# VHH binders against q84jc2, part 149

Target 1, 232 residues: q84jc2
Amino acid sequence: MSKMRNLVEEKFLEFYESWVIQLELYLHQLLIAHNNNTMSETELRHLISKLTTHHKAYYTAKWAAIREDVLAFFGSVWLNPLENACSWLTGWKPSMVFRMVDRLRKSRVVLVEAQVKKLEELRVKTKFDEQKIEREMERYQVAMADRKMVELARLGCHVGGESVMVVEAAVRGLSMGLEKMVKAADCVRLKTLKGILDILTPPQCVEFLAAAATFQVQLRRWGNRRHYVTHS

## First folded at step 9 (VHH)

Design ib28 (framework vhh_8fcz_2)
Fold by ESMFold2-Fast, scan of step 9:
Formats: sequence, C-alpha cells, structure tokens
Structure ib28 (fold): chain B 232 residues (1-232), chain A 125 residues (1-125)
Amino acid sequence: as target 1 above (232 residues)
Amino acid sequence: QVQLVESGGGLVQPGGSLRLSCAASGFTFSDYAMNWVRQPPGKGLEWVSGISGSGGQTTYADSVEGRFTIIRDNDKKMVYLQMTSLKTEDTAVYYCARPSYKVWYTTGSEYFDYEGQGTQVTVSS
C-alpha cells in the first residue's frame, strides 16, 4: 500500500525537519552554557528566551496546520514509529517533563526547598489537567464510535454524491472535535513549560531545557535506527 | 579514531579579519553538526556558532552575529569560521567541536567528546 502526502503533511514535514535541526543546534548552546559559570543572568535569560521562542514557533505552525488537517497529526509522517508510539494527543505527555526536573535535584545546580515544593504543586496540577483532557478525549472517542461510526458504516454500503457529502460532513465534525482537544493538550504543555521555567533559576532552566531537548533528540535517533535492516 | 585539527589563529588589529579552519577525520563528516566554541582569558567556554551536517542551517551567538560566518565543505571534510570586524572581546582560544552521542543523552560537563587542540586568536592594537 502506497501513501500519498497531502499539502499540509508536506509543508509540516519540511517545517518539522528544519525545526528539529535548529533544536539540536540550540541544544549545543545550552550544553556549553550549562558548563560556563562565567555567564551572566542576562545572557542565560536570552538563551532561555531563544528556546521558548523556538517552542512557540512550533505551536504557531502546528495550530495553523491542524486548522487545515488535524488528522495529519495522528500517526504523523514527519515522526518515526517510536516517536508516534510515545505521543500523547499528538505530542509529549506534560507530566513526563517532571522526570527531567527530578534530575535537577541531583545536579550541581541544587534546587532549594521552596522550589521543590512549588514544582510538586505544579506536578499535581499538571497531572490533574492531563486527566481532565483524557476524560474529554474518551468521551469524544465514545461518541465517534457510537453514532457516527454506525452512520458511516451504513453510508459506506452506498455509492454516489449523496453518500460522499454525508461522509465528508461527518469527517469534518470529527476533525473539529479533535482540533479542539489537541489545542487543549498543547495549552497544558505550554502552561507546564512556563510554570517550570518560572520556578527555576536561569542556570536551572538551561539544564532543564537541555535535558528535555536531549530526550527529544534521543527518541528520534533511537526510532530512526529501527529502519536499518541488518541481515542476520 | 576521531580527529579535529584547528588552524588560522593569530594576532590581528581591531576591525581586522581572520579565517579559522578545522580539518576533520575518523567519522562520516556530513552526518554531524559542527560547532565553534571559544574560551576567553579568565572565562568559561562560550558557544560561538553551529552548522548542520548538510550546511543548510547555521546559528550564531548574538555577540558575533553579522560579523562571523560558519561554512563547511563536506567533500574536503572542513569547517571554517570567517571572522570580520574583530573586537578585543573576540580574543580567545577557538575550538572546533563535534557533538557526541553523550550530548544527546545527558546534560552536564561532558558536552563534546571530540574537541580539537584549539587555535589562539588575539585582537589587540
């Protein structure tokens, strides 16, 4: 079975490949900055700002693309199978970033007690927001599987313009519901990132962003290795 | 065995130009992003510039943007840093650095496994 990519998939594939290459270049800047104790707070804040701007650019491009075709983001052609398997509602699961934060507690850039408390409070809230979205998505999936699936299965037994129009209307309805849910999930992601960065000092932000970017780049490399065919 | 050999440093007057070169061997050069980093006297390592494996993307530290250009020649396995409008603040030992596998999987003090010997750039009147 051959697959043809639509214009949204082609444009976002080109954007994403460029975006990930730029993320890796920023990762190298973060790793150098992490080991440089002579950098000023203003220099560190500027580097953190570059990364936050880069992530915001991703969501700006994503939300424009999902307005045109949200289904492109489920089983995305610009992600390898491992990246797709690790996805939660078209992206990273917000609570997973707290595993990156836990590593900071054992770092040379030590978290103070007040920061640990605020991070735990944020972790609990993030988990709660995740569970709310999971319940909403389950409700949408149940609604899709009940009425619309039965309708689509029935209509698939007939051919002609009338059948085509009804199927297109149903798919449009499904897409609008998914777009809303994906944007809600992305808002939790952005809120969680902002919350962490607001709690951390600039050197801790650099270490956190480096850990997050390293994990993202690592997943991509591990998944890409799966495509190598080794003759036994 | 991975080797990076820097050259092209020297003494130059403010406003002058220098071209640094880095010769790479022992790895598939086009598969790796390459970086220039520098260490000014009495300071830690500062990231200067990076270039993607294909050469299609570049990025620069704010302090050098518009003055420095990073380029690569994958056929010759070379990366270059063209420096113009040099300032006293650009005085440093410049290193050619390849990102390592460790860079992608960990954070901390081991950010490059393959750092060259360095080349000294001194900008003074």
Scores: ipSAE 0.457, ipTM 0.772, lowest interface PAE 2.8, mean pLDDT 83

Design ib29 (framework vhh_8fcz_2)
Fold by ESMFold2-Fast, scan of step 9:
Structure ib29 (fold): chain B 232 residues (1-232), chain A 125 residues (1-125)
Amino acid sequence: as target 1 above (232 residues)
Amino acid sequence: QVQLVESGGGLVQPGGSLRLSCAASGFTFSDYAMNWVRQPPGKGLEWVSGISGSGGQTTYADSVEGRFTIIRDNDKKMVYLQMTSLKTEDTAVYYCARPSYKLWHLTGSEYFDYEGQGTQVTVSS
């Protein structure tokens, strides 16, 4: 188990480092595109497709990895302490992206009233889905303090063979529960991302994706340096 | 002071090849991804290619994918753009650009440090 966990962590660390470096390269492309009003709709859609594909690749790799070791994603070794501190159920909090969307309202690419209404409806729906998952997370955490779990922890200190088997079954159950919660959270993330991109025009999509990627890349740089967070 | 000096441009026929060079100074070169961007006549600044600080990862604009190759030499503080199968649409001033981590938010092209004059590439029949 320990060896298998180390292999999952090593494999995903390698994947994630490569993935975030590629995200930064795509960010550079998005930033130039954001400041170029002569790009065609076809060119902008191809760029948006690259980012959408890149994010889908992340969830494909993540879901394969959590199937093997979901606990690797809680306090991940491939994230710095600041990234881990800002994590909500192993990733970004879905409602956070609407803060990025608010930038579009102040940009040179003005949102029309119909888009503003649809984005607000999506924000409310996203917050509702997020709260449902938070209630499930609270129930899961409360279950850890349940009398039966406390008793199992005591048995783990003074072990017989029967106790070991019961503890192992409980740990497997906990991991399966976490995997389902993480996948549920990821589904809300993907649904929210797709919803925003479906509402926005291609230039607005580029601006949104650039803002989101900028935040992710800068958060990683700040956390890796630490002194920026400590002194700001 | 960040300095980026481009060279290698010129006049070439469609289907031809050119290699652009960029000499960097004033920063820890290997800590930064590097980019090639271009400005065609009468158009805005267009992103062409990027390479990670280590050189292990690259990405390309769809319009140049399979035709251009970006490489870097961290010991020499150089980044290169090998261009093949050149098209008339590739005619532009080419700039070497470094991302500016001083900016938290999008502030136009100021996100990139490109202080060079660029190098002119002209593809004509």
Scores: ipSAE 0.541, ipTM 0.811, lowest interface PAE 2.0, mean pLDDT 83

Design ib3 (framework vhh_8fcz_2)
Fold by ESMFold2-Fast, scan of step 9:
Structure ib3 (fold): chain B 232 residues (1-232), chain A 125 residues (1-125)
Amino acid sequence: as target 1 above (232 residues)
Amino acid sequence: QVQLVESGGGLVQPGGSLRLSCAASGFTFSDYAMNWVRQPPGKGLEWVSGISGSGGQTTYADSVEGRFTIIRDNDKKMVYLQMTSLKTEDTAVYYCARPSYKLWYDTGSEYFDYEGQGTQVTVSS
């Protein structure tokens, strides 16, 4: 039996394909800007603003979609299996971006001591926020596996009457809990991204955003090619 | 062998129009986004415009938005840059470029594979 897509999955698939194509176009712009030492600070800040606006648009669309069906984001149909395997709570793991920041320490544009200190403080705070969310998710998963949920799953096999209303209420409650946690994780992502960009100079921001977008675009390309290679 | 061949440049007066062409061969053209980049005299490479593999999405540098249009014909393996209301500041060598998707910081400066030979655009009286 083939998996059927619901309306939320279909709409977000269309949105995401368009969004990632636009990210790739912005990546090309960032790569040229990174190699051009004649760009003004104003021009660089405008380019950085385009990328931050683009990322905010993603979260605006995502939060609208998870309000309708958060479960669509667990095992997303718009992501290939490699992208899904690399996901942490429906997206990138916030602390991983500090690996990209570490690359900047060996860049042509050297980080000053004050920046290194602020980045370390942000890294520690980001890891703390991640751990807090992970503990909340663990508690949620334990609650989902308790006897009440097992009983509700059993009742879901029967149609009509009280059992249908009880199951629908329970599923709605679970979805609301997952929505809250996904939004919390996304807030940590956005705060981490903004924090890094606030610490870095405009040339360093361009380099950081180029590295992040390159990783995202390459991961998608690698995952898509894997399906072709494994075709027997 | 992968090749990109630009054409269509020339001398034009301010306010004039030109259409640049890029003929691609040796790869699955529709699988790649394509870009126009330019190098003004005495300056570094400046990104001008990009188009998705399908042609469904385009992006422009602020300096050319509203004046330039990027188009592609996947059947002919061509990408075009329609330039209108040309300004003296648009004077540059224009290159057609395919992205490499290598880790850019590993190589330092190899952001695009198969940059073409370029075509000169001069906007002057």
Scores: ipSAE 0.553, ipTM 0.820, lowest interface PAE 2.1, mean pLDDT 84

Design ib30 (framework vhh_8fcz_2)
Fold by ESMFold2-Fast, scan of step 9:
Structure ib30 (fold): chain B 232 residues (1-232), chain A 125 residues (1-125)
Amino acid sequence: as target 1 above (232 residues)
Amino acid sequence: QVQLVESGGGLVQPGGSLRLSCAASGFTFSDYAMNWVRQPPGKGLEWVSGISGSGGQTTYADSVEGRFTIIRDNDKKMVYLQMTSLKTEDTAVYYCARPSYKLWFSTGSEYFDYEGQGTQVTVSS
């Protein structure tokens, strides 16, 4: 990324640091709730609602930020290198959450056959939606190698009003394409999350959200406390 | 060795106040969020409140929001729970808890490290 940190990066860094700290606090509440078989359905649904609202707040802030600078989300300065290495189109890969759902099948709170069927249908649909976006990314990467783009890159090396306007239009087009793909990926994420929560009972939702948040928080801690290989 | 020592519990009348204290040792205190959890008679462990490592963010269970305040003093390695407008439903053993950062599949039923003996809070007339 550039040596200069832009305003979008600084603003989202501040937001994200606060957001992830709050996620960790909610995770502690989820972990306790998961072990408490005396909580009412109403209490569990309210806790699930807190997490859902928290995730919606993230996407509200993210979509506002990508309208200004989508490239800030590729190699994000608010994410450590490990988090960046594990990202798929600026976030978690939607189908990966079904690994956490599979854990529920082995838990004390067993899934009924009807839930297993609906989750498998959702998994297949999610993978299909992922593949559509991956094909769009492939087309985007091919377009970057297009002869016309190569010529525009050459023109951008020369000072001139007409050349500058053409290059700026092309760069804006590329950014708009990335923004569209990121939003499409986020829509798949939100649809997958909502779909899972709609299928699961409140205790199962708490377990699922706790698993997801644990992996997110733990990944950040591992990356921040880099594992250095001791050289002989 | 990580240690968390709770104190400040006691018997109070409904509407009364208490301040619980937790003295921490054996770890870099400011690097960890801290929590208060409680176990009412005949019920499971309930999460009460959490505070970030810096103290800049707090969160509360709905049942205590507006009545309890969690604060910390990183220099003294202390966490406090200021309890006001106490209700009979707040009767419980209160524990100070440091979060477990294990992967989900290894968290088991113990989610917090070094829950001590706790401090008993009894709210009755």
Scores: ipSAE 0.487, ipTM 0.790, lowest interface PAE 2.6, mean pLDDT 83

Design ib31 (framework vhh_8fcz_2)
Fold by ESMFold2-Fast, scan of step 9:
Structure ib31 (fold): chain B 232 residues (1-232), chain A 125 residues (1-125)
Amino acid sequence: as target 1 above (232 residues)
Amino acid sequence: QVQLVESGGGLVQPGGSLRLSCAASGFTFSDYAMNWVRQPPGKGLEWVSGISGSGGQTTYADSVEGRFTIIRDNDKKMVYLQMTSLKTEDTAVYYCARPSYKLWYDSGSEYFDSEGQGTQVTVSS
């Protein structure tokens, strides 16, 4: 419960702060690699592998944490208000990543027609998967307001031990539904990321990952600086 | 406004050691991760090492891992690169770098906000 929730939040806060710092260090490597045309394909693939491993580590830690306390990921204490405002089901909105892909069309490393077609097919599929999850979230919100939940809330105010157990079971059931929804969203994120990287050449992967990491790091910096500057 | 001044380079034999220094000014030093990058003769810029603003996290290029150590002193506004077991392939002009993120929105811009000339490291017998 509450003590376990505190431990989960503290552990993930520590993990996330470290993870974002490491992401920024990898971003610096990507930015320099983007300007270096003497890097071999093997060297570029190793750098791409470091980034993909880093993102996989995030989802491994997240899924362990949401199994214990999924609600910690709604209004996360390790995110600033701007990051929380920009979140879609506890993370980045998959279809929006294609805005970073669109930057590649203006890059020094031009996309070929076959890649453009595959990326558009992936974009359509990603948007479809998002809409399915949004419909599930709507049904979850409706379930929260049904007569049974209202009655359980009322019962929790009047009776001790027995009603507490019943309310806890109901909340656990709702949390399990939310966990499934968050994991479904994360699966769309991972499928979209993998799909893009599978379509792109190694130099294009470096540019794409640099764009994505830049957006994430800058969003955090903008949110943090906004609070500080307001008082100056 | 951002200024980064590198020093400590020189001529050294293979297997030798050098310590590079970077003096920073014009920004809140502890708020920024810092990097060492190098440019070997006839090649582009290669990333060498990075250190977080607090100094709590470091990362290294595979080619230098185990041989180089990056450290920082936030009170002195300094970044250092301790180089050991130097190889002829480490010969390059070394720069310290703060990310500018200009490369993304201004294609062809430099990655780092620095007017420094770098410091030459030559590893030769």
Scores: ipSAE 0.481, ipTM 0.788, lowest interface PAE 2.5, mean pLDDT 83

Design ib32 (framework vhh_8fcz_2)
Fold by ESMFold2-Fast, scan of step 9:
Structure ib32 (fold): chain B 232 residues (1-232), chain A 125 residues (1-125)
Amino acid sequence: as target 1 above (232 residues)
Amino acid sequence: QVQLVESGGGLVQPGGSLRLSCAASGFTFSDYAMNWVRQPPGKGLEWVSGISGSGGQTTYADSVEGRFTIIRDNDKKMVYLQMTSLKTEDTAVYYCARPSYKLWYEPGSEYFDYEGQGTQVTVSS
């Protein structure tokens, strides 16, 4: 089991390192585009599409991996401790991106009233979906502490025979519950990202995606450097 | 102390080829992604290509995809841009750039630091 878990962790580590390096390359492209008023709407939409496709590729790989070992995502070896500390259900907290959107109001890419209203409606829906998942996770933890943990503890005292298969089935059931919660959270992330991009103009999308990618890349750099550079 | 020095530009005919070079010094070269950006006459900076620190990943602007190749030699601390099938639209000053990450999301901040003085590429008959 641990050997299978290690294999999933190793494969996703390799994927994630490659994925985040590619995100950084796309970030460089976004930063240049953000400062270039001569780009056409078509050119900006192609760049936005590259980022959207890149994020979808992440969730495709993640969902394949969590089907095999969801627990690998609750203390990921491919994330540094700072990144792990900032995680909400194995990823970014959906409602937090609206703080980045709020900063767009103070940039040179001004939001119009109609966009502000649509973003507020999306924010409310995102928080509602987020809280629904939090309630399900709470119910899961309560159920795990009561029935499932007692069941596993009791069965774990036996060696060999039918009890081994029963323990394995119970563990699979618990993992499937967590997989469902993680996928639900990821669906909220993808819906929130799509919703924001649908409301924003292409220049605003570029600025938003640059802000989000910058935060992700910076968080990784800060965490990786915590022991050899002062952040005072 | 950090320095980037571009070279290899010049006058070339449409359909021709050029190889640009960038010599880096003053930092751990293999730890940084490197980029080529260009500024055509009368236009803003246009991102051309990027390469990861190891050289294992590359990305290109749609306008140069299939015509340009970015490569690096970490032992020599060099990054190159091999340009083929050059078009008049490729006429620009080309810069080698390292990302700055200076400020999180601050509009108008410098996003690239330690870029060199650039090298002029002119594509004309």
Scores: ipSAE 0.471, ipTM 0.789, lowest interface PAE 2.6, mean pLDDT 83

Design ib33 (framework vhh_8fcz_2)
Fold by ESMFold2-Fast, scan of step 9:
Structure ib33 (fold): chain B 232 residues (1-232), chain A 125 residues (1-125)
Amino acid sequence: as target 1 above (232 residues)
Amino acid sequence: QVQLVESGGGLVQPGGSLRLSCAASGFTFSDYAMNWVRQPPGKGLEWVSGISGSGGQTTYADSVEGRFTIIRDNDKKMVYLQMTSLKTEDTAVYYCARPSYKLWYNPGSEYFDYEGQGTQVTVSS
């Protein structure tokens, strides 16, 4: 099992590096599309679909990996320290994407009143979904301090087949609870993304996706600069 | 400071091949993905192809997939576009472009550094 957990980290690191590089290449397509008034609505929708499919591929790979080792996603080795510091339950905080939406109000293709209203309703719903998950995480953390968990920790300090099996079962139970919470958070992320794209026009979708991808790529670059070593 | 100099354009017949070159200077070339974009007569800029900083990943517009190949040589600070099975619709001025990501902090900014003159590709009999 230890070998399987190490393998999960190695495989997801390989997947994530490739996935982020591909995201940056798609970002370049979005940037050109955003400044091209001759692109058809069909061409814009196709590009938006490529990005949506790319994000779905991420969650497909992530959910397969967390089924094997959800703890690999808390303090992930494929993320730099800055990316990890900005994480909320193993990913971006859903309500944060509305900061990117706010930039659309300053674009040349401004949001109409009906869109502003729908986006605000979605923002409120997203915040409530986040708070629900945060309360579940708090209850989970409190439950980990329960007397039963304290006793299991004591048993884990002893060598023996029965105590080892009991500790392993408890750890597996804790991991399954975390997996459910991470999947719940990811569902809020996907629903929020879909909701925004459903409200925006195709040109606005391109601008939004370009802003989101730019932030993700730049955050990675800024964090990676911290690893630059200087010697006396 | 960033300079991108395109070359290799010309007149070719349909079904022909052509190789475009871009010489880059003024930045750490291997740290940046590079792109080829084109502007057909009377149309806006169209994205053609992209390549990662290491050259390990490439992507192509559907209209050129299987016909064009983007290549880079980080030692020479060059990016190339190898074009085969050229069509009349490929007629355009081709530009080599480095992403600027100014959109993140200045929404009105240009998204690519491509101040070069471009290179004209004309596909005609």
Scores: ipSAE 0.423, ipTM 0.761, lowest interface PAE 3.0, mean pLDDT 83

Design ib34 (framework vhh_8fcz_2)
Fold by ESMFold2-Fast, scan of step 9:
Structure ib34 (fold): chain B 232 residues (1-232), chain A 125 residues (1-125)
Amino acid sequence: as target 1 above (232 residues)
Amino acid sequence: QVQLVESGGGLVQPGGSLRLSCAASGFTFSDYAMNWVRQPPGKGLEWVSGISGSGGQTTYADSVEGRFTIIRDNDKKMVYLQMTSLKTEDTAVYYCARPAYKLWYSTGSEYFDYEGQGTQVTVSS
């Protein structure tokens, strides 16, 4: 509900700040684990499980918040301007994680031919799913320029209860469309993440998750150091 | 110049307790999470515990959960590790660590921004 906009933003801001701090603590565990060749498979799998559980908690909280106010996730107040500039449909662009995967080929961890083949197949499928969502976003942008939307924007400038109600109904409809697209994008993100982790060995999973978390934490630190102000 | 100085180690019997201390200097202490890591004889570095910059969040390795407590005092620029119910497998050199975020180019100890001399903990009968 639009009435809940400020409460949704405040609640998610509190959640996200705690979530990112915990991610950084998990990152420290991943970095130490990455350099320890004496860890058992059970220990590595448990650490990987902590990270996957942490990411699942993020999407659980996000989807609850989006149901109430999806627009809060476009130009989010809990993200600095650099983080917002790097967002694709309210999160990371799925195909970009394959740049992290490419890093594994140049590190101490060796990928076997069968893994390389499966990762390339996953990359192609991820790109296909991503492009399908991009086409939906294009259709959404065209709908914003439709005559009906232009007329609603004009009516929004008039004083009157009838025009206010019509505009509110249209915004609600657009929000429902955005919620569907964001959830579709998040599903591609989760399928891509799970697919990569299913292909990699536990030590390779630790290195991949460490690379991803390092990028996320550093992007936030770089943006915060520049003291950028987010508005809207 | 980042500097971390560990202290408080010693010889203790199984079931005993020790409190380790780490004095930090050369950086804005409250802006960084701090960690305790250890190196047992014949093994690599093992992560033990971490604490957020504010001290509001902590996390522990499964092997020490419920037995160790990490705390910090930002005014004194100190981080502590309270160790209870010590086991022979807790025998290690303990280090206070601030992580370096150089994963794209770095290996090994470069993941630590600075490692001090460490403090030896020996649990033996």
Scores: ipSAE 0.532, ipTM 0.813, lowest interface PAE 2.3, mean pLDDT 83

Design ib4 (framework vhh_8fcz_2)
Fold by ESMFold2-Fast, scan of step 9:
Structure ib4 (fold): chain B 232 residues (1-232), chain A 125 residues (1-125)
Amino acid sequence: as target 1 above (232 residues)
Amino acid sequence: QVQLVESGGGLVQPGGSLRLSCAASGFTFSDYAMNWVRQPPGKGLEWVSGISGSGGQTTYADSVEGRFTIIRDNDKKMVYLQMTSLKTEDTAVYYCARPSYKLWYETGSEYFDYEGQGTQVTVSS
């Protein structure tokens, strides 16, 4: 009796709230690990693995959900308005993470020239992939507007010839196009994250992941405080 | 004013058990995740375990996974660390810690609010 989209939103809201709480717990572990010079490389790699597994779990859940209702991810009910305002194609903008990487230059474990070169190459590739997806989204929006205008003209012209099935089929076609673009954006996110972690040493990975998680957790806390402020 | 007061430490034989307690005051306890951290002799501060504000989620350092359990009682404003199968390597001063959102950009131990001298756990034969 309930539409699938409502069930998808409820299920993902429950998942996301749990996922973010777990991220905050991992953040606390990262912050202590960052300041502990007695940890072995093996111990640091295990911690990094926990975070990468956690992020992969997010995309596994997301891709299952968007197969059922991709539109739930545009203006998501599980995100506050500030988080939604900072979203790029239903998630974080891949090039944003290089701002966190730049902070590593101020840490005790500084980047060596070989790392700087590889990070710059990755940054250029990431920006190129972002721009490619943005161009695809622009083309999709133009095509969507053209299809909508054609369908509106057809519905206005044919009295008593309305077909709910035809309209639903067109909407499903548009949703499949959005799903493809969201997955493409998520692939860029995952490749960028993996690329950075492959270039950095384990102590630098811990600092990077701590910076990224701190930003994500604080953005949610700031937005939640703002959302509960009454305006009069 | 945030206060965290640890208790329950002591001397115990390898394989033994101890329960640490932390009494919190000066903040809305259920709004914050809580952590246990420890400092072994001659080592830096080591993260042990964390628990969400509701108590619904927990996480543990690999070295204590399966041996330690973190729990909280929000009505009493308490967090506990149940330690079993204790090893000599668990010897440390244990601190209860709350994330310091005022200094979110800081790293390491200064990111956490913790009080006093902690509670000493000594595991020896």
Scores: ipSAE 0.475, ipTM 0.776, lowest interface PAE 2.4, mean pLDDT 82

Design ib5 (framework vhh_8fcz_2)
Fold by ESMFold2-Fast, scan of step 9:
Structure ib5 (fold): chain B 232 residues (1-232), chain A 125 residues (1-125)
Amino acid sequence: as target 1 above (232 residues)
Amino acid sequence: QVQLVESGGGLVQPGGSLRLSCAASGFTFSDYAMNWVRQPPGKGLEWVSGISGSGGQTTYADSVEGRFTIIRDNDKKMVYLQMTSLKTEDTAVYYCARPSYKLWYKTGSEYFDYEGQGTQVTVSS
């Protein structure tokens, strides 16, 4: 198990490093597009599609990896300490993207009344979905303290195939519960992202995606810089 | 401090080829992705191609995919754009661009600044 776990971490680290480098390249395209008022809606929609496809590729790879070892995503080796500290159930907290949407409202780009209303409705729904997942995680944590888990922990101290098999089955069961919870959180992330992009115009989508990618890239850069400065 | 110097532009026939060069100085070149951006007559800036700091990953605008190739030489601090099957629509001033990030939560905006003098590419018969 530990050997397979190490392989999952190594493979996803390689994938993630490549994925974030590609995100930065897409960010450059978004920043240039943001300042170009001659691009057609078709061109803008194509660029937005490239970004949404890129994010979906991340979740495809993530879900394949968590099927093998979901625990690799709690305290991920491919994230620096700052990125890990900012994580909510192995990723970004869905409601936090509305802070970037709020920035659009205060910029020169004006959201129409109908968009503001739909974004508010989406924000409320997103917060509700987050709270539902938080309650499920809380229930999971309580279940971990169950007397049966204590008994299985005691059994794990024994040497023998039967003891090893029972402990392995229990750990697998716990991992399956975490997998479902992580996937549920990721579904809220994807639904929130799609919802925002469906409400915004193509130029507003470009600005939003540029803001989100800039934050992600800079958070990673700042965290990496702090590591070298602080842990000299 | 930071300098980007483009060269290699000129007049070329439709279907022809041209290679643009960009010489970089004043920063750790291999730590930065590099981009080619162009401004056609009467239009805004259009992103053309990007290459990662190591050169291991590249991206292209749909309009140039399969016709243009971006490469870099980190030892020489150079980035190149090899252009083939040129079209009249490729006529533009081409700029070599280094990404410039500002913390959006501090400035309240996202923007892209580039350095460089540009090099003119004209595709005509």
Scores: ipSAE 0.405, ipTM 0.752, lowest interface PAE 3.1, mean pLDDT 82

